# Designs tried in a protein design chat: VH-VL binders against Putative hydroxypyruvate isomerase (Gip). Part 12

Target 1, 264 residues: Putative hydroxypyruvate isomerase (Gip), of Drosophila melanogaster (Fruit fly) (p36951)
Amino acid sequence: MALKFAANLNFLFTERATSIAERIRLAHQNGFRAVEIPYPEGETSDVVSAVKETGVVVSLVNLAFDKSDDQLRFGSTSVPGSEKLFRSQLDATIDFARQVNCGKIHLTAGLFKGGQESDYTKTYTANLKIAADSLRASKMIGVIEPINKYAVPGYYMNSYSKAAGILADVAADNIQLLADLYHLQHLHGNVSKTLEEYKALIGHFQIAQVPHRHEPDVSGELDYGFVFKALQEFGYDGWIGCEYKPKTTTVEGLGWVSKLGYTL

## First folded at step 14 (VH-VL)

Design M4 (from L3 with light chain S28R)
Fold by ESMFold2, look of step 16:
Structure M4 (fold): chain C 264 residues (1-264), chain A 126 residues (1-126), chain B 107 residues (1-107)
Amino acid sequence: as target 1 above (264 residues)
Amino acid sequence: EVQLVQSGAEVKKPGSSVKVSCKASGYTFSDYAISWVRQAPGQGLEWMGWIIPYFGDADYAQKFQGRVTITADESTTTAYMELSGLTSDDTAVYYCAREANEYWTGYYDTHDFDYWGQGTTVTVSS
Amino acid sequence: EIVLTQSPDFQSVTPKEKVTITCRASQRIGSRLHWYQQKPDQPPKLLIKYASQSFSGVPSRFSGSGSGTDFTLTINGLEAEDAGTYYCHQSYSLPYTFGPGTKVDIK
């Protein structure tokens, strides 16, 4: 019945460390039992070591990115012409995820930077079908996340309706939605009804307060006391990613956990 | 166009302090860390500390702890480095540099120094 | 604190020849090693980021390799304008550190 929280290390402990391995150690030292991390290209052995020494669960890994290209720095999955790169990134990410026993990969869509959206949708759907097969062979799931334009301008996957349609076309039960409540509120609203509508597709959750993307207990548009109860009734037994901007510091901002009746 | 413009050269007496400014433009100031690096005449590069303007707190190299204060002013998009207790050993060119990492987008970047200020010469002399 | 060493400390090189500069870290730093060129009276300029990625606008004669503790900057076909001092820099952990520099002269 109790909810389980993971530290998203693109956001948390960033004020104290630059490498993911160091952030893993900080998260563990401050009570987190689980983390969400990017593919740590060029640092995989350090991260594997940090996971082993701390025993943290890696609840989600983001697909490897091409850091050298502005269009691809948020993923390649939807980007026409990047299909070979996507395959390579997927293989590398699966290999890493296996080493840290992570069963979920965020298949980051990439940016729409011109051309025809229909070509992006064709590429995205084809790549997700390939990913579904490869991930199933490794007993993993992939998740896709609708992201609002205020957070990542031009992100291809920007609608729950679009995501659901694409998932129907992919027709694989191991490609699911990542419901980030921060993005969900910006993109759709009606949080309780939206969660009910997409329940069968959702395989992962992330949280932040709206509109400034701070801790769940900061004043804002979402009542996380209500939302967390709804997630418990939802029957979700996975990890919930804490993907928020610390209002002050990461550790000073953890009071919401106890205040709302939970533990790390 | 990302640009870092520093304040002009300074001549200071031993025991005093200096405050160098670094005016940033062409990007979202709060979302990128700024580092300060100095170079004494004929010497290599020495990292002094950094600030992420969003947090407002800085970290410093041990050598400068207690003598350096790095701050940021969001309203003017300007970072500052103040060094106190100056000696002749502090004569150097002081650089600000932007770190290649945009926070708050979920992007995990390299933290290299992609843009540098022009440098500020500080001379400590009687 | 992570110590970076560079070799050689000085190299005088005939134009069009290959220059190789090494940087060694006192501990593993993944690929978080960057290379800068500094010409006289100028700020440093980024050449190679993340061990092997060329920064935009950098001539293709510059390349980087390595990971972990051992890194190499290569200039394939040195040009007169490449004279200057080359520094490695780690961004793996605070405090950030630089190598001591390698001065490259054209002869």
Scores: ipSAE 0.657, ipTM 0.849, lowest interface PAE 2.0, mean pLDDT 93
Fold by OpenDDE, look of step 16:
Structure M4 (fold): chain C 264 residues (1-264), chain A 126 residues (1-126), chain B 107 residues (1-107)
Amino acid sequence: as target 1 above (264 residues)
Amino acid sequence: EVQLVQSGAEVKKPGSSVKVSCKASGYTFSDYAISWVRQAPGQGLEWMGWIIPYFGDADYAQKFQGRVTITADESTTTAYMELSGLTSDDTAVYYCAREANEYWTGYYDTHDFDYWGQGTTVTVSS
Amino acid sequence: EIVLTQSPDFQSVTPKEKVTITCRASQRIGSRLHWYQQKPDQPPKLLIKYASQSFSGVPSRFSGSGSGTDFTLTINGLEAEDAGTYYCHQSYSLPYTFGPGTKVDIK
């Protein structure tokens, strides 16, 4: 099965474009057929227009978040006391996702800033259950992502085992695991076996080299020639998010695609 | 503490070029874009261009295309703005400013100018 | 380019009075509007980012609101030290642009 790659526009095409809409156009211009985007606060109409104009697939949208709060800037889903905010953010994100025909939302967990972790777990689980119902009604899926502490210190969802436990408690088939290989390597290593272990839960992939989070063909801890073959064998037929920091420029770095024998 | 320290005042003749430096400290230089903004006497603020040191890629306002060059040296954490073909209209205080960019977190980015250099006065006179 | 306008151009205010400055964008820019304060012979200083988020160290009397095309900077109880020129700035798209500025003097 041919692998499909999506441009994560939090990382790619940021050097020339500030708005998400413009980054979408740049991604399209450079051959991408799909993009991953943050929730475009205040820019939803422009993004909708850009998506329509280019015809790119929006493969993933991050949950809307509150930029004004240090704890909430990485999500509210797990933060006790922010249940109402989460629901509003979820509704807004679903509404937007529907407009761009995106069927997958990253339910960002937020930061653990003290207190009882069990409270965060309780909140996260409860909110994910709510999300499951809402997303199901819209024929969407939600994904949760374990993120390493070097990238986001204090991120609540920082373990694959934790994620698995939460997903088990949520018990909804439309809430799945986002496996970012960059984070996976930092968190656990043993990529192949870990992917196999959690195969049934994984609903999305993202990639970046380790440790510097550059393109797959940049020297690093992961052999992406091997990894991509593994993903093919895995049977993943969704979009793979290119969530990496270009080593030089986004465009110059895109040579990795052909170099490794793939196409956008 | 984040600091941007610019080079000293310049007096230039028409037709000449000026190169202003902006030494950054107190943060990871490569992770934040540097913009250049100028202000003519008694006038408002005008964005000239920016560079993301990490990429080494600059972009410019159309008005200055072909006449301005913005560069960055990661080894010295210094950004530069060179303006050629100077005229009296280029007399202004030139500022470097850091753009608050946290897109590497994967969640959001900001483009406000959270820290500014002290400014460099460039006077163009015959 | 996106054009920003401000109102008023100038106002002289008695200390402790409320000051309201508006900024209008030529198109919708969401919340990508920022406010700066500039005093004579000084660089601009960030006050409000993303329409309503106060920058670190900014007194609580400063607040921002708005979304889309219309934005407001409010100073609740002007202090003498608040005299200066206030600029709005959009970071929605390149080229970045600023409002023409609003000069605030103290009576």
Scores: ipSAE 0.115, ipTM 0.691, lowest interface PAE 4.0, mean pLDDT 93

Design M5 (from L2 with light chain Y50W)
Fold by ESMFold2, look of step 17:
Structure M5 (fold): chain C 264 residues (1-264), chain A 126 residues (1-126), chain B 107 residues (1-107)
Amino acid sequence: as target 1 above (264 residues)
Amino acid sequence: EVQLVQSGAEVKKPGSSVKVSCKASGYTFSDYAISWVRQAPGQGLEWMGWIIPYFGNADYAQKFQGRVTITADESTTTAYMELSGLTSDDTAVYYCAREATEYWTGYYSTHDFDYWGQGTTVTVSS
Amino acid sequence: EIVLTQSPDFQSVTPKEKVTITCRASQSIGSRLHWYQQKPDQPPKLLIKWASQSFSGVPSRFSGSGSGTDFTLTINGLEAEDAGTYYCHQSYSLPYTFGPGTKVDIK
C-alpha cells in the first residue's frame, strides 16, 4: 500500500508562517493531505477554521503544555506533582482533537530535572492509565515517543525498552508507541529488527534523516528508499509525520517525495 | 546567557548606506529568527524585517522593501542589517532582537522578542 | 497588516497605585500579543508574552490578560522604577507590528 505523508507543522513551513492556521493553509497549497500539529493554545478557533476550509486530516495533536515552565514545556505526563495539570491539559487537548476529528494525541513526557527517576516512572504509568480511559471514551489513542538526548536534553522518555515496559504495565490497547526514525536511530539503531521487535506496539511513525534531521534524501545514516519499502511491508496504513528541518525551504526540499517514488 | 551585541553608532550623509551588525551568543544561532526594529527620536517601534539564520531567507516590511538587506553568518553567529538610500527620516536607533522560536522541538513557538541588542544610533545629516 | 492601538497615550501615576494599559488589534490575533517596557536610553525589555505569561525575572506586579482583539497590561502596585513607555506587539502575522506606546510617568 502507498505510504501517506503528513506535514509536521512545528517543523515544516516555519520559515514562511508563524501561526499553525497559516501553516495548515500552506501545507494544503503544497499538496499535503494531512498535518501534525501542537495544541494551539489561545488559537484553537483559528485552527479549527483552517482545517474546515482546507479539508486536511489532522493526524496527530501534541498534548497541551506549559510554555512558561522549563521542566513542563516538553510535557507533563511523567512529572511528579503535575497530575492535576496533566489532567487539565489532557481534557483541553481531547476537546480540541474532537473539533478537528483527530484520533491521536502525543502524550509528551516532560523533562527529568532531578529527584528519583522511579517517582517519574510511577507518575508516568499512572497518568497513562488515566489517559487511556479518557481517550477510549473519545475513541482516540495516545502515543508515547522515545526522544534522544541530542534533540531534547533531559527528556524523560528516552528508551525503547523503557517505553515497552511502561506500555506493558499500562496494559491498554489504545496507548501505543510513536516510532520517530530519527530518534530510533540515535537511541537504538538496528532499524529493521527494531521495527519488527516493536511492531505490535507501534501506532505512529515520523521521519527525518540522521544525524542533522533534514529531508529523508539528504546524505546520512538512513537509507529511506529501503526504510520506506520496509514500512510498506510493515503494513502501516496511517500517516507518516514529516518532522524534519528543511535544509533550505520546505517547498524546495519536497523533491524527495517523487525521487523516492511517492506522492503527497 | 543569551546576548546580542551590536556595532557602534554611525553618522551618515544622505544617499549613503549603513550596515549594522548584531553578534549573538549563548544559544544555537541557527534555531532562532532575528528581527530588526528601529526607533526614530521620540517615536515608537517599527519592525523592519527578519531572518532565520538556518535558512538564510529574509522578509521585510513593505516600507523598506528594496532598501534593506538582512543577512546572517552562521560561522560568526552574526546578523547584519544594511539600509541604503539614507535620508534624514532614517535617523533612528536600530535594534536587533531574537524571536522566541525553536523549530526542532515539540512545543509551540510564540515569536515574542525575548532578547534585544543594546541598539545602534544612526544619524543622517548633511 | 494588523494595526495595534493603545490606551491611554500617557498616564501620570502615584507610586503604589494600579496602572492599566489596553491594546486593541484590528483583527483577531489569538494570544499572540506581547508586552515590552522601554526606559529612556535603553532597549525594550520583554515583560509579558503570549498575552498573559510573565517573562523570566519580571516582577509579579506585572500581569497581562486578554485574547482575540482586546488585551490588557496591569501593573499592580506601581514602583518608581516602572516609569517608561510600554508597547504591545503582535506576532500573529508578518509584518510584525507594535502599538504606538503608552508613556507612564511617576508623580
Scores: ipSAE 0.351, ipTM 0.670, lowest interface PAE 3.2, mean pLDDT 91
Fold by OpenDDE, look of step 14:
Structure M5 (fold): chain C 264 residues (1-264), chain A 126 residues (1-126), chain B 107 residues (1-107)
Amino acid sequence: as target 1 above (264 residues)
Amino acid sequence: EVQLVQSGAEVKKPGSSVKVSCKASGYTFSDYAISWVRQAPGQGLEWMGWIIPYFGNADYAQKFQGRVTITADESTTTAYMELSGLTSDDTAVYYCAREATEYWTGYYSTHDFDYWGQGTTVTVSS
Amino acid sequence: EIVLTQSPDFQSVTPKEKVTITCRASQSIGSRLHWYQQKPDQPPKLLIKWASQSFSGVPSRFSGSGSGTDFTLTINGLEAEDAGTYYCHQSYSLPYTFGPGTKVDIK
């Protein structure tokens, strides 16, 4: 099974382009057939045009966010009292995703800023149930991602066991786990066994080297030659998000693809 | 408090080079891009280029390609802009500005200039 | 490059009056349009980001609107301290570009 790679445009091509639409074009020019994008606030029409122009697949879209609130810019899904906002963001994201034929939405959890974590869990679970219904109606899936505290301090969803518990409570087959190997290594290590343990829940993969979050072929804790083979054995046939910080430039770093024996 | 403090005024002869510094403080230096913008007397604002200190690579406006070099020193949290081959047309106030870009999270970037240095006057005269 | 134009170039306004400044982009830039205020011998100061979001500390009398190619900065009730030059800025694509500026004087 050939692995497929998508450019995460939160990190890739950021040194050359600022708009999501331009980054899509750059990704296409450099051989990417798929992209992961944030919700393009105020740029939805431009992104739709860029996607149509290039023909790239939008493999993942992040949930719309409140860019004016530091707490909510990382998501509202788990934040108590933000249920109405979440619903509006979900609707907006679904509408956009439909326009670009994206079937997968990252339901960003938001930050834990204090109080009772159980309240966040309750809110997150309830909102994910709502999301499951809405996404199902649109033939989409949602994914939740455990993120390590070094990358996003205070991020509510910071554990695979936590994620598994929440997904169990949500009990919807179209709400799944996003396994970013960069975060997984930081959070738990033991990558192969952890992936096996949570295999049934995983619906999306992203990659970056550890600890500095650069390209897979950069020296680090993970042997991506081995990891990619493991993913092939895993049977994952979706797009793998390249969510890494280029060590120098995106283009200069893309040599890892051929170096490791793959193609975009 | 975010602050950008630039080096003092410069008087240069045509053909020479000028290097302006921008000392940043009050935030994580490596996580935000810095742009350089100049303003000729009585004129508008002109973007020259930017650098992301974390990566160390810069990009420049076409007009200044080959003549401008933007660098950053993480150890001193200082950005530099060097402009060579100076002419009278380069007489301007040069600003460094922080871009609202959080590269450590990657969730979104607005790239507005939320904080500015006080400006450095560069005068090029014979 | 994306070209920004502004209108008007200059206006003299009586205190407490409404001021409207327009910025137009040569192509769609979504909401990646920002507004700055510059007073003499000072660097520009950010007023509005992303077309409509006020920057921290900016008085509520300042507001921004628009999307695509046409944007507006509004000052509802001009104060004497608001005298200066206002610039729009696009961050949609490199190179970044600014409008030519609108000078606002107080009568």
Scores: ipSAE 0.874, ipTM 0.928, lowest interface PAE 0.5, mean pLDDT 95
Fold by OpenDDE, look of step 17:
Structure M5 (fold): chain C 264 residues (1-264), chain A 126 residues (1-126), chain B 107 residues (1-107)
Amino acid sequence: as target 1 above (264 residues)
Amino acid sequence: EVQLVQSGAEVKKPGSSVKVSCKASGYTFSDYAISWVRQAPGQGLEWMGWIIPYFGNADYAQKFQGRVTITADESTTTAYMELSGLTSDDTAVYYCAREATEYWTGYYSTHDFDYWGQGTTVTVSS
Amino acid sequence: EIVLTQSPDFQSVTPKEKVTITCRASQSIGSRLHWYQQKPDQPPKLLIKWASQSFSGVPSRFSGSGSGTDFTLTINGLEAEDAGTYYCHQSYSLPYTFGPGTKVDIK
């Protein structure tokens, strides 16, 4: 099966465009057929227009978040006391996702800022259960992502075993694991065996080279020639998020696609 | 405390070049874009271009394409703006400004200019 | 490029009065509109980001509103120290552009 790649617009084309709508257009102009985007606060209508204009698939949307709060800007889903906020953010994100026909939402966990981790776990689990019901009604799935401490210090969801435990407790087939290979490698490596171990839970993939989070063909810890073959064997037929920082420019770096024998 | 400190005033002849520096401190230099904005006497603000130090990429307003070069030195946390082919129309106060960005995390960037240098007066006269 | 216009160009105001400055964009820019205050011989200072969010340290008398193409900066109860020129700025697309400015004087 052919791998499909989506441009993560938190990272790609940021050197040429500031609005998500403009980045969508740039992604389209450069051959991308799909994009991953943050919740475009204050720009939802513009993004809807850009998606309609270009015809690109929105493969993933991050949960709406509070930009004015250091703890909540990385998500509210796990933060005790923010349950009401989470619900409002979830509703807003689902509404937007529907408008762009996106069926997958990244349920960002937020930061652990102290207290009892068990309280965060309790909150996260409860909110994910709520999300599962809401997303099911909209024929959507939610994904949770283990993120390494070097990228986001203090991020609550920082372990694959933790994620597996949470998903087991949530017990909803439409809440799945986002496996970002960049984070996976930083967290514990052993990529092939880890993918095998958590295969049944994984619902989305993202990629970046390690340790500097550049293009797959940049020198690093991961052999993406091998990794992509592994993903093909894995049988993943969804969009793979290109969530990497271009080493120079996005466009100049896109040569990795053909170099490694793939197409956008 | 975030600070941007620019080089001193310049007096230049027409046809010459000027290079203004902007020393940044108080934050992770590579994580934030730097923009250059100029203001002619009694006039408004004009964006010239920007650079993202981490990537080293710069982009310019079309008006200045081919005439302006923006660079950044991470080792000294200093951004530079060089403008060539100076004319009297280039007489202005030149500002560097930090853009509110987070390129490391990639979660959001507002691109407002939250901190400014003190400005560098460039006078072009015969 | 996106063109920003401001109204009024100039306003002379008595202290404690309400000041309203408008900024209009030639196309929709969502909420990517920011406001700056500039006093003579000083660089601009950020007042409002994202159309309505006050920057740190900005007095509560300053507020911003609007989305799309029409934006407003409001000063509720002008203080003498608020004299200066106010600029709107769009960061929706490159090149970045500024409004022409609104000069506010104190009577």
Scores: ipSAE 0.856, ipTM 0.921, lowest interface PAE 0.5, mean pLDDT 95

Design M5 (from L2 with light chain Y50W)
Fold by ESMFold2, look of step 19:
Structure M5 (fold): chain C 264 residues (1-264), chain A 126 residues (1-126), chain B 107 residues (1-107)
Amino acid sequence: as target 1 above (264 residues)
Amino acid sequence: EVQLVQSGAEVKKPGSSVKVSCKASGYTFSDYAISWVRQAPGQGLEWMGWIIPYFGNADYAQKFQGRVTITADESTTTAYMELSGLTSDDTAVYYCAREATEYWTGYYSTHDFDYWGQGTTVTVSS
Amino acid sequence: EIVLTQSPDFQSVTPKEKVTITCRASQSIGSRLHWYQQKPDQPPKLLIKWASQSFSGVPSRFSGSGSGTDFTLTINGLEAEDAGTYYCHQSYSLPYTFGPGTKVDIK
């Protein structure tokens, strides 16, 4: 089963374009059939138009967020006291995702900024249960992503065991794990064993090389020739998000696709 | 405190070149794009081009393509704009401006020009 | 290239009155429209970003609105110090462009 790659537009084409809509057009022009995007605050209609124009698949949308608040800029899902904001952001994100036929929303956790972690876990679990109901009504899934402290200091969701425990408490089949292999290597390692251990929970993948977060084929800790074969054996038939920092430019760095035996 | 400090005024002859510097301080230089904008006497603002210091790549408005070179030096946190083949139409104040960018943060950049240099007057005598 | 137009070119306004400046884009630019104030012999200063968000330290009498192609800067209760030229700027696509400016004088 061939792997399918999506361009993450917070990372790719950033050196050539400023708006999400223009990056969608560049991704399409350069052979990508799918993209991952943030909630396009203030630009939803323009992004909808670019998706219709190009026919790209939107494989993942990040939850709407409050860029102006230091704690909430990386999501509201875990943050005590932000429950009404979370619901409003979820509703807006689901509405947008329907317009672009996107079936996956990253429920970004937010930052732990002191207080009791148990309050964050309580809020997170409650909000994920609410999200499960709303997403199910729209035939969508939500994903949660463990993120390493070197990338986002203070991010609440920072461990695979914590994620698994919370997913067990949420007990909803449409709230799943996003396995970003860059973060996974920093947080857990033992990639083959870890993928096997969490197989039943994983609903989305993202890739970058470790430690510098560049293309999969640069020198680093992960053998992506091996890893991609493992993903094929995993039976994953969704999109894999290319969430890496182009070493030079996005297009100049796409050689890894053919070198590793794949096509866009 | 974010600060952009530009080199001093210059008087140039037609056909020559000018290189204006923009020294940045108070922030992580490589994280923010820098644009160059000029303003002829009594005229509006005209975007010339930009650079993202992390990439070292620059892009230019079509009008200036082939005449302008924008560079950045991470070690001195300084951006440069060089304009060649000067004519009297190039007499202007030249500004550098920092763009509000958020690379690699999981959300996109707004690219407003939040901080500006003081400007460098370039006079081309014809 | 996205063309921005502004209206009016010039206003002479009595202090404490309301000033309205419009900016129109030749195509949709979402909310990627920013407003700057420039006083004589000074660099431009950011007032409003993302169509309607006030930049830090900007007096509350300044506000912005609009999306898509039509945008408005409002000064509610003009002060003498507000005299100057106001520019809109789009950051939707390269090349970035500015409106031609609106000069505001105090009567």
Scores: ipSAE 0.693, ipTM 0.860, lowest interface PAE 1.6, mean pLDDT 93

